# Miniprotein binders against q96jn8r1131to1294, part 28

Target 1, 164 residues: q96jn8r1131to1294
Amino acid sequence: TLEFLENHGKNILLSNGNRTATRVASYNQGIVVINQPLVPQLLVQVRIDFLNRQWTSSLVLGVITCAPERLNFPASACALKRAAWLLRGRGVFHNGLKICEKFGPNLDTCPEGTILGLRLDSSGGLHLHVNGVDQGVAVPDVPQPCHALVDLYGQCEQVTIVNP

## First folded at step 3 (miniprotein)

Design vB7
Fold by ESMFold2-Fast, scan of step 3:
Structure vB7 (fold): chain B 164 residues (1-164), chain A 83 residues (1-83)
Amino acid sequence: as target 1 above (164 residues)
Amino acid sequence: SKEDLAKKLIELYKKALELVEKGASEEEILKLLWEVAEIAYELGDEHLIEEAFAALWAFYRGDLDLLRKYIEKALEHAEKLLE
């Protein structure tokens, strides 16, 4: 079954059988990683449970290709130096470089209840799904193995893994 | 000690319930609930951790009945740790 890994950002608390992640302090230190590699056709979905409007930016999601079990997570996913492909706001980022200006909805404005999904296609393309709708290929040729990552940054203080 | 942490958690939860009944500010109640969560984490008790965050989640949702329910469960569990 899909769960968040016990190795996570220091402001995260896991509950609901490690399927709910809550950021319990500040606006950062909120990175969580799914416990299984994102293999082709596996759809990993999280629901936005709670937004704190004290902050303006919101969650980041994507994949990392380094082993997450012993990784020392930075304060923000955007500080990851290598092997990271991230979706933040409307942008797609690879190792800190913006590679696409507008892809999918603005993640900073997605309301509570939004379900966000990540899936690899058979060619290694990373897809974003929003409320069940495939947004297309955000990143081609993601190396494997890779792991789905959610950064509960800013407004987003809680997410829960949901089944299709 | 573990006993001292459990006693502090109980004290903070009882204060939180009192503040809820008095209609105290969101800020005052949240301060106590976050302190409880930190103590629960230090204790390393999975039930206390889950209950502390369930209580926080209920409070952020404005569900005070659910908040009281989770606090009551946590108090029962913490009191058993003192036996």
Scores: ipSAE 0.000, ipTM 0.104, lowest interface PAE 17.3, mean pLDDT 83

Design vC1
Fold by ESMFold2-Fast, scan of step 3:
Structure vC1 (fold): chain B 164 residues (1-164), chain A 83 residues (1-83)
Amino acid sequence: as target 1 above (164 residues)
Amino acid sequence: SKEDLAKKLIELYKKALELVEKGASEEEIRKLLEEVVKIAEELGDEELIELAKWALEFFEEGDLELLRLYIEYALELAEKLLE
């Protein structure tokens, strides 16, 4: 079964059999990683459960290509400068460099109940799915193995893993 | 006004990035980042205040790459406030 790893940002509390992640303080220290590599055709999905509009930005999601089980996570995914491909707002970022403008919906405006998914296609392209709809290839040729990451940043205080 | 403060924050951050890339003096960059913290505090946005303080901290630590990254993120958020 898919679960969030016990290694996570310090403000995270895992519940519901490690399928729900809640950020219990501040706006950061909210990185969680899925417990198995994102292999081609595996669709990993999370539902946005709770948004706190005290904050301006919202969640970030993407992949990392380093082993996550013993990582010391930075305060935010934006500080990952190696082996990281991230979707933030409308942008696609590789190690802090914006590589695509205006991909998919604005993640800062997705409401509670939105289901966000990550999937690798057979050619190594990373896809974003929004409420079951494939948004296309955000990142071509992602190195493997890679691991799905969600940063409960800003507004997004709770997510739950959901099955397709 | 909030709009004027946000515009000033953006201007100061852009200047800080330019000075960092040109290898300007440590004192010049520190003064700009200190002013950024003051403007963010006056604006009152908690996320921008935290980002401004972290940018200054990364600068004092000599981590110019994290400084640049946090400034870029703060710029994006400040520009969003103007819309």
Scores: ipSAE 0.006, ipTM 0.299, lowest interface PAE 9.8, mean pLDDT 84

Design vC2
Fold by ESMFold2-Fast, scan of step 3:
Structure vC2 (fold): chain B 164 residues (1-164), chain A 83 residues (1-83)
Amino acid sequence: as target 1 above (164 residues)
Amino acid sequence: SKEDLAKKLIELYKKALELVEKGASEEEIRKLLEEVVKIAEELGDEELIELAKLALEYFEEGDLELLRLYIEWALELAEKLLE
């Protein structure tokens, strides 16, 4: 069964059998990682539960290729650099660089109830799914093994893993 | 006003990116990033303050990739304040 790892950002509280992650303070230190590697065809989905409009930016989604179980998480997923491929706003980022502009919908504007999914295709391409709709390949040839990551940044204070 | 401060922040960040890209002096870039921190603090937006401070820190560490990323992020946030 899919769960968030017990190792997570300092401001995270896990509940609901480690399937719900809540950021209980500030706007950062909110990184969570799915317990199972993202293998081809596995669709990992999270639902946005709570948005706090005190903040402007919202959640970041992506994958990391380093071992997450003992990782000392930075305040923001962007600081993971070479280990992470990330979707923030409408951009795709790797190693501190914007590698794609205007991919998919703007993640900063997704409302509560939005279901966001990550999936690897058979060629190792990383796909974003929004409310069940495949947005296409955000990142080709993701190194494996990799793990799905959610950074509960800014507005997004709670997400829950949901099944298809 | 907050809108005037946001516009100034945008102008300073765009100038910072230009200076970084053309390899301007460390002193010139540092002074500009310090001004950015000051304007962000006056604006009072916690995210913008943190992004400004981190941009300056990454610059001091020589991490130009993260410097550019945090500047671009701050630009996106500042532009949203204008709408």
Scores: ipSAE 0.392, ipTM 0.705, lowest interface PAE 2.5, mean pLDDT 88
Fold by OpenDDE base, second read of step 4:
Structure vC2 (fold): chain B 164 residues (1-164), chain A 83 residues (1-83)
Amino acid sequence: as target 1 above (164 residues)
Amino acid sequence: SKEDLAKKLIELYKKALELVEKGASEEEIRKLLEEVVKIAEELGDEELIELAKLALEYFEEGDLELLRLYIEWALELAEKLLE
């Protein structure tokens, strides 16, 4: 079963069998990683449960290729300098560097209830899904094994892993 | 006072952003960001310290987008301290 790992950001509280992550303080330190690595044809999805408009920006979604159990999480996913491919706003980032200017919808403006998914295709391409709709390949060749990462950042205070 | 330090931090960040937009010298911007780190440390706010250090780091790496991001977050946080 898909769950968030116990190794997570300092401001995260896990619930619902570790399928729900809630950031209970501040605007950052909200990184969580899903336990099972992505494999081809596995669609991993999270639902945005709650947005707090006290803050700006929103969640970051992506993958890491290092061992998540031993990772010392920075305050935000933007500070990850290695083994990280991230979707932030409309951009795609690799190890903190923007590699794509405009991809998919703006994650900063996704409303509550939006379901965001990640899926590897047979060629190692990382796809973004939004409300079940494949938005295309965000990253063309992702090393495996890799784990889905969610940064509950800014407005995003709660997400839940949901089944397709 | 804490409020005075917060206001000074905000002032310096805004100045830094202005200088970045105007294409000012790296040294001048670096000095401002280094001073922000010191002020944040004097405030004793761990989050502001972290953001200041990250801002300086990304500036030195030439990543102005992330620099702006962390300055904006720092400004938002600092302004909330004054409410």
Scores: ipSAE 0.012, ipTM 0.245, lowest interface PAE 9.1, mean pLDDT 90

Design vC3
Fold by OpenDDE base, second read of step 4:
Order: structure tokens, then C-alpha cells, then sequence
Structure vC3 (fold): chain B 164 residues (1-164), chain A 83 residues (1-83)
């Protein structure tokens, strides 16, 4: 069963059998990691449940290749300096640095109800799915094992893991 | 205005980078970065706030490489906001 790990950002409250993450304060400290590592052809999906329009940015989605159980989470995903591949806005970031300017839809403008997915293909390419539509390879040849990471940042105050 | 604040933030970041390269006093650089944090907070933009705090932290830790990176990330983001 896919769940969020108990090791999470300070402002996160888990519920619904750890399948729902809610940021209950501020705009940051909202990083969560899914328990099972990504394996080829496994589609991991989260649904944006609630947005707070007070803020301007939204969730960050990606993967980490370090051990998530012992990770000391920074206040935001932008502070991850190692073992991180992240999708933010329309950009792709590796260890905090932008490696692609424009990829897929702008995550900052995804409405409530949007289902975002991550999947590794047989070649190790990381795919983004939006409402079931494959947006293509965001990051080629991602190291394995890796875990899906969601940063409930800015507007994004709640997400839920959903089955394909 | 928010636009004016963003422009001021950009100006201060560029000045900070210049001072770092010139080997200016740590106190002067720190004061600039602290002012950037205040401006970012006044702007209320979460990424600008985070980048400012991360830049200041990097500076205090003596990590000039990441100081530069966070400033560059902030500048890029701030410039995009002004478009």
C-alpha cells in the first residue's frame, strides 16, 4: 500500500491511513515522501485536494535517491542540495539547480482535483502524468532506488495518494 | 509597490554579489542580505522569502558557492515576476 512516510515536514499532518497529507501552517515545511520506491511501470499519483489562494506558488513534485526515513527535511524542496530531481512550475531541477526551463504544464496553476503522477519507464526515465496523460520524460536515467516526493508548498495545502 | 520592492531586491542582490567578489566586509554583505530578507517578507512571496533566508544562511555558513546559487535563483525568479 502506498502511504506517506511518518518522516515529513514540520507543518504536515497525515490522515486517511497516511494517504492524505495536509499542511496546517504557513506556506512551507510541507515535504512528504511516499513509502515505496518507484520501480519501472509503477504509476504513483497524488490528487490536489485544497489550494489556498493566499500564496502564489504551488506544490513541487519529484524524486529523491537518498534514504527518506532519515532525511532531515528542509523548509522547502528548493533547499534540497543532493539526490533530488524536482518539478517546480514548468521547470525541472536537479539538486536545487534548474536543468530544464519548460516542461509540461505549470504546476503552479494546476487546479484542485488535478491528479499528478510519476512513473519510471523501462529505461529509467521519469515521466510526469497529468490527469492520466503522459507528459513525457522529465528526467532521463534517474538513479534507483528512488522515492516520490511531494512538497506541499504555497497554495497547495492538501494532497491524497490515489490509485491509477 | 510590489514592483518597486522586487526591483530593490534585485538591486541589493546584485550589489551583494559585487561585494562578495570584491572581498568586502562580512558585515556589509550580511546587512544587505538581511535587508533582502525584509524586503522579501514585505513582498510576501514565498520563494523570494525562502531564497533570501537560504542565501543568508549560506553566507553565515561560509558557503559562498551556494550563496551565489541562491542569489542567482532568486534573481531569475524575481525577474520572471516582473515580466
Amino acid sequence: as target 1 above (164 residues)
Amino acid sequence: SKEDLAKKLIELYKKALELVEKGASEEEIRKLLEEVVKIAEELGDEYLIDFAKLALEAFEDGDLDWLREYIELALEYAEELLE
Scores: ipSAE 0.581, ipTM 0.849, lowest interface PAE 0.8, mean pLDDT 94
Fold by ESMFold2-Fast, scan of step 3:
Structure vC3 (fold): chain B 164 residues (1-164), chain A 83 residues (1-83)
Amino acid sequence: as target 1 above (164 residues)
Amino acid sequence: SKEDLAKKLIELYKKALELVEKGASEEEIRKLLEEVVKIAEELGDEYLIDFAKLALEAFEDGDLDWLREYIELALEYAEELLE
């Protein structure tokens, strides 16, 4: 069963059998990682449960290719300079560098109840799914193994893993 | 304005990189990085605040490679805000 790893950002509290992540302080230190590698055809989905409009930025989604079990997480996923492919706002980023200007919807404006999914296709392309709709390939040829990461940043204070 | 603050932040970061390259005094570089933190906090943008604090922390730790990386992240982000 899919769960968030017990190694996570300092401001995270896990509940609901490690399927719900809540950021309990500030706007940062909210990185969580799924407990198994993102293998081809596995669809990992999270639902946005609570947004705090005090903040302007929101949730970041992506993959990392380093081992997450003992990683000392930075304050934000965007500070990951090695082995990271991230979707933030409308952009796609590899190791802190923007590789695509506009992809999918603006993640900073997705409302509560939105279900966001990550999936690898058979060719190693990373797909974003929004409310069940495949947005296409955000990143081609993702190295494996890789691990799905969610950064409960800014507005996004709670997410829950949702089964397909 | 917020645009003027963002432009000032960009100028201070570029000046900090120049001073690092020239081997200027630690006090002079620290002063610029501290001013960047204040401007980022005044702007109220979470990423700019995070990058500014990370850059200052890397500098205090003597890690000039991470200092440069955080400044580069901040510059890319700030330039996006101005687009």
Scores: ipSAE 0.285, ipTM 0.662, lowest interface PAE 3.2, mean pLDDT 89

Design vC4
Fold by OpenDDE base, second read of step 4:
Structure vC4 (fold): chain B 164 residues (1-164), chain A 83 residues (1-83)
Amino acid sequence: as target 1 above (164 residues)
Amino acid sequence: SKEDLAKKLIELYKKALELVEKGASEEEIRKLLEEVVKIAEELGDEYLIDFAKLALEWFEDGDLDLLRYYIELALEYAEELLE
């Protein structure tokens, strides 16, 4: 069963059998990691449950290749210094550096109810799915094992893991 | 304007880095970083606020490497906002 790990950002409250993450304070400290590592053809999806328009940024999606159980999470996923491939806005980032300017839809403008997915293909390419539609390869040749990461940042105050 | 604030923030960060390299007083550097926090808050941008506070925190803890790291993140992000 896919769940969020107990090791998470300090402003996160887990519920619904650890399938729902809620940021209960401020706009940051909202990183969560999904327990099972990504393997080829496994589609991991989260639904944006609630957005607070007080802020302007939104959630960050990506993967980490370090051990998530022992990770000390920074206030924002953007501050991850290593082993991180992230999707923020329309950009793709590796260890804090932008490696692609415009990849898919702007994550900052995804409405409530949007279902975002991550999937590794047989070649190690990381795909983004939006409402069931494959947006293509965001990151080629992602090291394995890796874990899906969600940063409940800015507007994004709640997400839930959903089945494909 | 927001653009002016972003430019000022960038300027202050660059000055802070310069002062660090020159071995300027901790008080002078701290004052700059505190001003950056204020500007970021006035801008109302989450990431800029986050990076500014983290930069100040690590500076106060004496970790100049992490200070530089967060300043660099902030500079990159701020420059993107101006595009």
Scores: ipSAE 0.462, ipTM 0.792, lowest interface PAE 1.1, mean pLDDT 94
Fold by ESMFold2-Fast, scan of step 3:
Structure vC4 (fold): chain B 164 residues (1-164), chain A 83 residues (1-83)
Amino acid sequence: as target 1 above (164 residues)
Amino acid sequence: SKEDLAKKLIELYKKALELVEKGASEEEIRKLLEEVVKIAEELGDEYLIDFAKLALEWFEDGDLDLLRYYIELALEYAEELLE
C-alpha cells in the first residue's frame, strides 16, 4: 500500500494510515515522500484536501533520486540542492533551475478536490496527470530509482493519497 | 511599490555577493542579508522569504557556497517576478 514516509518536513502531521499529510503550521516545511520508488507504470496520486487562501503559492510535486529515509528536508522542495525534478506553478525545475516555462495547468490555482498524479513511462519520462488526464511528458529520462515527492507549500495544507 | 522593493532586494543581493568576493567583514555582510530578509517579508512572497532566510542561515553556518547558491536562486526568481 502507498503511504507517506515517516521522514518528512517538520510541520507535517501524518494520519489515515500515513495516507493523509497535513501541514499544521506556517507555509513551509511541508515536504512528504511516497514510501516506495516510482517504478514505470505506477501512478501515484494525491488529492488536494484543503487550501488556505492566506498564501499565494501552492503545492509542488515531482521526484527526487536520492534516498529519502534520512534526508534533511529544507524549508521547501525548490530549495533542495539534490537531484530533484519539480513542478511548481506552470514551471518545471531541475535542481533549482527552471527548465520549462509553461507546462500543464498552473498548480498555484488548482482547487480543492483536484487529483494530481505522477507516473513514469517505459522510457523514463515523467508524466503529470490532472484529474485523470495525462498532461504529457514534463521531464524526459528521469534517472532511477526515483521517489515521488509532494511539497505542501503555501496554500496547500492537506493532501491524501488516492488509488487510481 | 512591490516592483521597487524587488529591485532593491536584487541590488542588495548583488552587493552582498560583491562583499563576499572582497572578503568584507561578517558584520557588514550580515546586515545586508538581514535587510534582504526584511524586504522579502515586506514583499510577502513566500519563496523570496525562504531563499533570504536560507542564505542568512548558511552564511551564519559559514557555508559560502550554499550562501551563493541561495542568493543565485533568489536573483533568478526575483528577476522573473519583474518580467
Scores: ipSAE 0.548, ipTM 0.791, lowest interface PAE 1.6, mean pLDDT 90

Design vC5
Fold by OpenDDE base, second read of step 4:
Structure vC5 (fold): chain B 164 residues (1-164), chain A 83 residues (1-83)
Amino acid sequence: as target 1 above (164 residues)
Amino acid sequence: SKEDLAKKLIELYKKALELVEKGASEEEIRKLLEEVVKIAEELGDELLIEIAKVALELFERGDLDLLRRYIEFALRIAEKLLE
């Protein structure tokens, strides 16, 4: 069963069998990691449950290749400088550096109810799915094993893991 | 000196941008931006003071995206002080 790890950002409260993550304070400290590593053809999806319009920006979605159980999470996924591939806004980032300027829809403007998914293809390419639609390869060759990461940042206050 | 203040202003804006990008605590960012205002006031330039105050206001309103872009703009303005 897919669920968020107990090792998470300081402002996160897990519920619903650890399938729901809620950021309960501020705009940051909201990183969560899904327990099972991504394997080829496994689609992992989260639904944006609640947005707080007090803030701009929104969730960051990506993968990490380090051991998530031991990771000391920074206040934001943007501060990860190793073993991290992240989707923020329309950009793709690797270890804090932008490697793609425009990819897929703008994550900062996704409304509540949007379902975002990550999937590895057989060649190691990381795909973004939006409401079930494959947006293409965001990262062409991701080291394995890797874990899906969600940073409840800015306006994004709650997400829930959903089954395909 | 005025040059020293300008250099400090640049330093603070760079730090502010870093803090915002890394998702630092609200208190840390607020304090930093307040310090930017103080340095601008010491410089005695009304435009720089206004720019600094707007940065703080953007943060207080929670407009993180615009704040980042605005700080980058403010930084460029500050750098021109030394040209």
Scores: ipSAE 0.364, ipTM 0.737, lowest interface PAE 1.1, mean pLDDT 94
Fold by ESMFold2-Fast, scan of step 3:
Structure vC5 (fold): chain B 164 residues (1-164), chain A 83 residues (1-83)
Amino acid sequence: as target 1 above (164 residues)
Amino acid sequence: SKEDLAKKLIELYKKALELVEKGASEEEIRKLLEEVVKIAEELGDELLIEIAKVALELFERGDLDLLRRYIEFALRIAEKLLE
């Protein structure tokens, strides 16, 4: 059911029925998007498979409110200046601007095996889940429809969609 | 032994990179990637098995540039997991 879209960053290779995304080169060009809109109560989860400590920063995840099927992805998700709410490190970003300094655990330090989840509550609040634990509302009132996005940036070389 | 299989897997990936870079015959590359899958299966690590199968699949698709980059990735992962 849940898969990564065929439209993705140029350094991505999809495998395992489009449920595993591997960044095969460099540190960027690693954006992937889930194939279905993030509707309220749907929990989308990815597991961190491989980390390359050669790089300093790690994965970014969040949502976009534009249609992803034909989107021309930038080199990194943080370059999205419109229609994007992202979690990076400990920060929350809206269209490239930091809107919260410290939310949840530091994504740059999550180890291999960590399961990260995104979910909308019934009020449109975007929640981060870490290893099954709800971290609370990172972003209130996300416009819908929206789509879950993962940027395999820096350290993060592979993620796999996992069921709850 | 498991250590011998690990060394063999790493050596096979290094050889596969050489063959792809030299433009060796399809039969030589296929045979080597099939051996990579076999050795990964004997090692019994699910991630190494999946990586080996993906490399073979990329070869069958005919995208040799992506195959080369993927083998470089596979070699780094094999070295990390087996050392």
Scores: ipSAE 0.199, ipTM 0.618, lowest interface PAE 4.0, mean pLDDT 86

Design vC6
Fold by ESMFold2-Fast, scan of step 3:
Structure vC6 (fold): chain B 164 residues (1-164), chain A 83 residues (1-83)
Amino acid sequence: as target 1 above (164 residues)
Amino acid sequence: SKEDLAKKLIELYKKALELVEKGASEEEIRKLLEEVVKIAEELGDEWLIELAKWALEAFEEGDLELLREYIEYALELAEYLLE
């Protein structure tokens, strides 16, 4: 069963059997990680439950290749300088460097109810799925093992893991 | 030029850190962080723009530790642009 790890950002409260993450304060300290490695063909999906439009940016999702169980998470996923591939707005980022200008829809504008998915293909390509639609390969050749990460940043205050 | 804008952004951020450490007035620090946002927008790098906005938000929330983190990250990215 997929669930969020108990190691998470300090503003996160887990509920619903650790399948729902809520950011209860501010706009940051909202990083959560899925409890199992993202193995090829596994589709990990989260639904956006609640957006607070007081904030400018919204959620970030992607993968990290470091062990997450004891990681001291920074305030924002964008502060990860090593072992991180992130999707933010329309961009794809590797350790703080933008490696793709426009990939998929703008994550800052996805409404409540949107289901976002991450999947590795058999060649190690990281795919983004939006409401069941494969957006293509955002990142080729992701090192393994890797772990799916969601940063409940800014507007995005709640997500829930959903089954395909 | 983009190089000149990146250098100015670096100078403004270093000044902001100095003012924070000295306990300068909130108005002086805010003014400087607002100028950083404008320079980042002129430079046109979306990540630097967002980091500048996040730095200003952290300052307004009173989170000086987070403000320093965003400034350090932005300085690394801006210095990379100069290479």
Scores: ipSAE 0.015, ipTM 0.216, lowest interface PAE 7.3, mean pLDDT 84

Design vC7
Fold by ESMFold2-Fast, scan of step 3:
Structure vC7 (fold): chain B 164 residues (1-164), chain A 83 residues (1-83)
Amino acid sequence: as target 1 above (164 residues)
Amino acid sequence: SKEDLAKKLIELYKKALELVEKGASEEEIRKLLEEVVKIAEELGDEYLIDMAKYALEAFEDGDLDWLREYIEFALEYAEELLE
């Protein structure tokens, strides 16, 4: 079963069998990682459960290619300078560098109840799914193994892993 | 106003880049970057706060390439806020 790893940002509490992550303080220190590698055709999905409108930015999601079990997470995913491909707002980022200006919907405006998914295709392309709709290839040729990451940043204070 | 704070943040970042290219004193550049952190905190936008803090950290580490990148991220974002 898919679960969030016990290694996570310091403001995270896991519940619901490690399938729900809640950020209990501030706006950062909210990185969580899925407990198994993102293999081709595996669709990992999270639902946005709660948004705190005090903040302006929202969740970031993507993949990392380093081993996450003992990783010392930075305050936000945007501070990852290596081994990271991230979707934030409307942008796609590789190790902090913006590689695409406008991809998919603006993640800062997705409402509560939105289901966001990550999937690798057979060619190693990373896809974003929004409410079951494939947005296309955000990143080609992701190195493997890689691990799905969600940063409960800003507005996004709770997500839950959902299956199918 | 938030618009005035965003404009001031943009001006200070542009000045910081000029000082870096000119090879100005570390103290002078640090003061500007610290002021940007304060303005970002007053503005209350968490992305701008993080970018400002990362820029200052990169500067303290002597990583001028990442300093420029964090400033560029912040400038692009702040300009979008003004639209």
Scores: ipSAE 0.047, ipTM 0.470, lowest interface PAE 5.5, mean pLDDT 86
Fold by OpenDDE base, second read of step 4:
Structure vC7 (fold): chain B 164 residues (1-164), chain A 83 residues (1-83)
Amino acid sequence: as target 1 above (164 residues)
Amino acid sequence: SKEDLAKKLIELYKKALELVEKGASEEEIRKLLEEVVKIAEELGDEYLIDMAKYALEAFEDGDLDWLREYIEFALEYAEELLE
């Protein structure tokens, strides 16, 4: 069963069998990691449940290749300096540095109810799915094992893991 | 000195945040952030350079949340350098 790990950002409250993450304070400290590593053909999806328009930015989605159980989470995924591939806005980031300017839809403007998915293909390419539609390869070769990471940042206050 | 530059960088970031909170002119805030970029480059610290550039970009895009975040990252890092 896919769940968020108990090791998470300080402002996160887990519920619904650890399948729902809610950021209960401020705009940051909202990183969560999914327990099972990504493997080829496994589609991991989260639904944006609630957005708080008080803030301007939104969630960050990506993967980490370090041990998530021992990770000391920074206030934002953007501060991860190693073993991290992240999608923010329309950009792709590796270890905090932008490696792609425009990819897929703007995550900052995804409305509530949007389902975002991550999937590794047989070549190690990381795909983004939006509402079931494959947006293409965001990262061409991701080391394995890796874990899906969601940073409930800014507007994004709640997400839930959903089945395909 | 490197220490002086780091202190100046910290000072400018704090001032920038203050100006943002006060609703100061975009030009004034931009100038501060651009100066931070220059100081970071003079320091030669890759992380500070990147944070400064990202902060400026965030500001130009009107994303104040990420602006604050990048500044906070930089401040934390710079303060550690001074320890």
Scores: ipSAE 0.019, ipTM 0.288, lowest interface PAE 6.7, mean pLDDT 91

Design vD1
Fold by ESMFold2-Fast, scan of step 3:
Structure vD1 (fold): chain B 164 residues (1-164), chain A 83 residues (1-83)
Amino acid sequence: as target 1 above (164 residues)
Amino acid sequence: SKEDLALKLWELYFKALDLVYKGASEEEIRKLLEEVVKIAEELGDEHLIEEAKAALEAFERGDLDLLLKYIYKALLHADKLLE
């Protein structure tokens, strides 16, 4: 059973059996992590439930390679540095560096109801899935073990884990 | 409010990052970094002001690695002010 970890950003409230994450304040402090390591062929999916148009940028998706259960989460996933590979807007980021300019859809403009998925292939490549469609390899050769991460940043105030 | 100013600072830094990665004009990037310094001064946090000025100085010297380091440090600092 996939759930968000009880360890999360300060502004997060978990509900629906820890399958729904809501950011209840501000624009940041919204990091959540899936309770199981992302192993090859496991598809982890979240649905965008609510967008607050007061903010300009939106959610960030990715993986972290550090143990998340006791991690003191920073205000933004970008501050995780070397431990994180992140998809934000149309970019792919690692350690504060944009490693790919244009990948997949613009995450800042995905509407409510969009289902976003993360999956590792057998070679350790991280794939993004959008509404069931594989966008290709965003990050090659991700170190293992790693965990799927969602940063409910800016516009995105609620996501729910959904089954494939 | 402090929240509004911190959000403006965050947005300007991400805008500057996008321009740097795209290889936009030095004049456009400098202008945004100067705006960041002004907002940091308005927030009144000594560490943010120092980091904003250091980012601008790194940019003037063509040190992209230091520029990025100071931008991310300033973003982290801005978030801590809102705790």
Scores: ipSAE 0.006, ipTM 0.256, lowest interface PAE 9.1, mean pLDDT 81

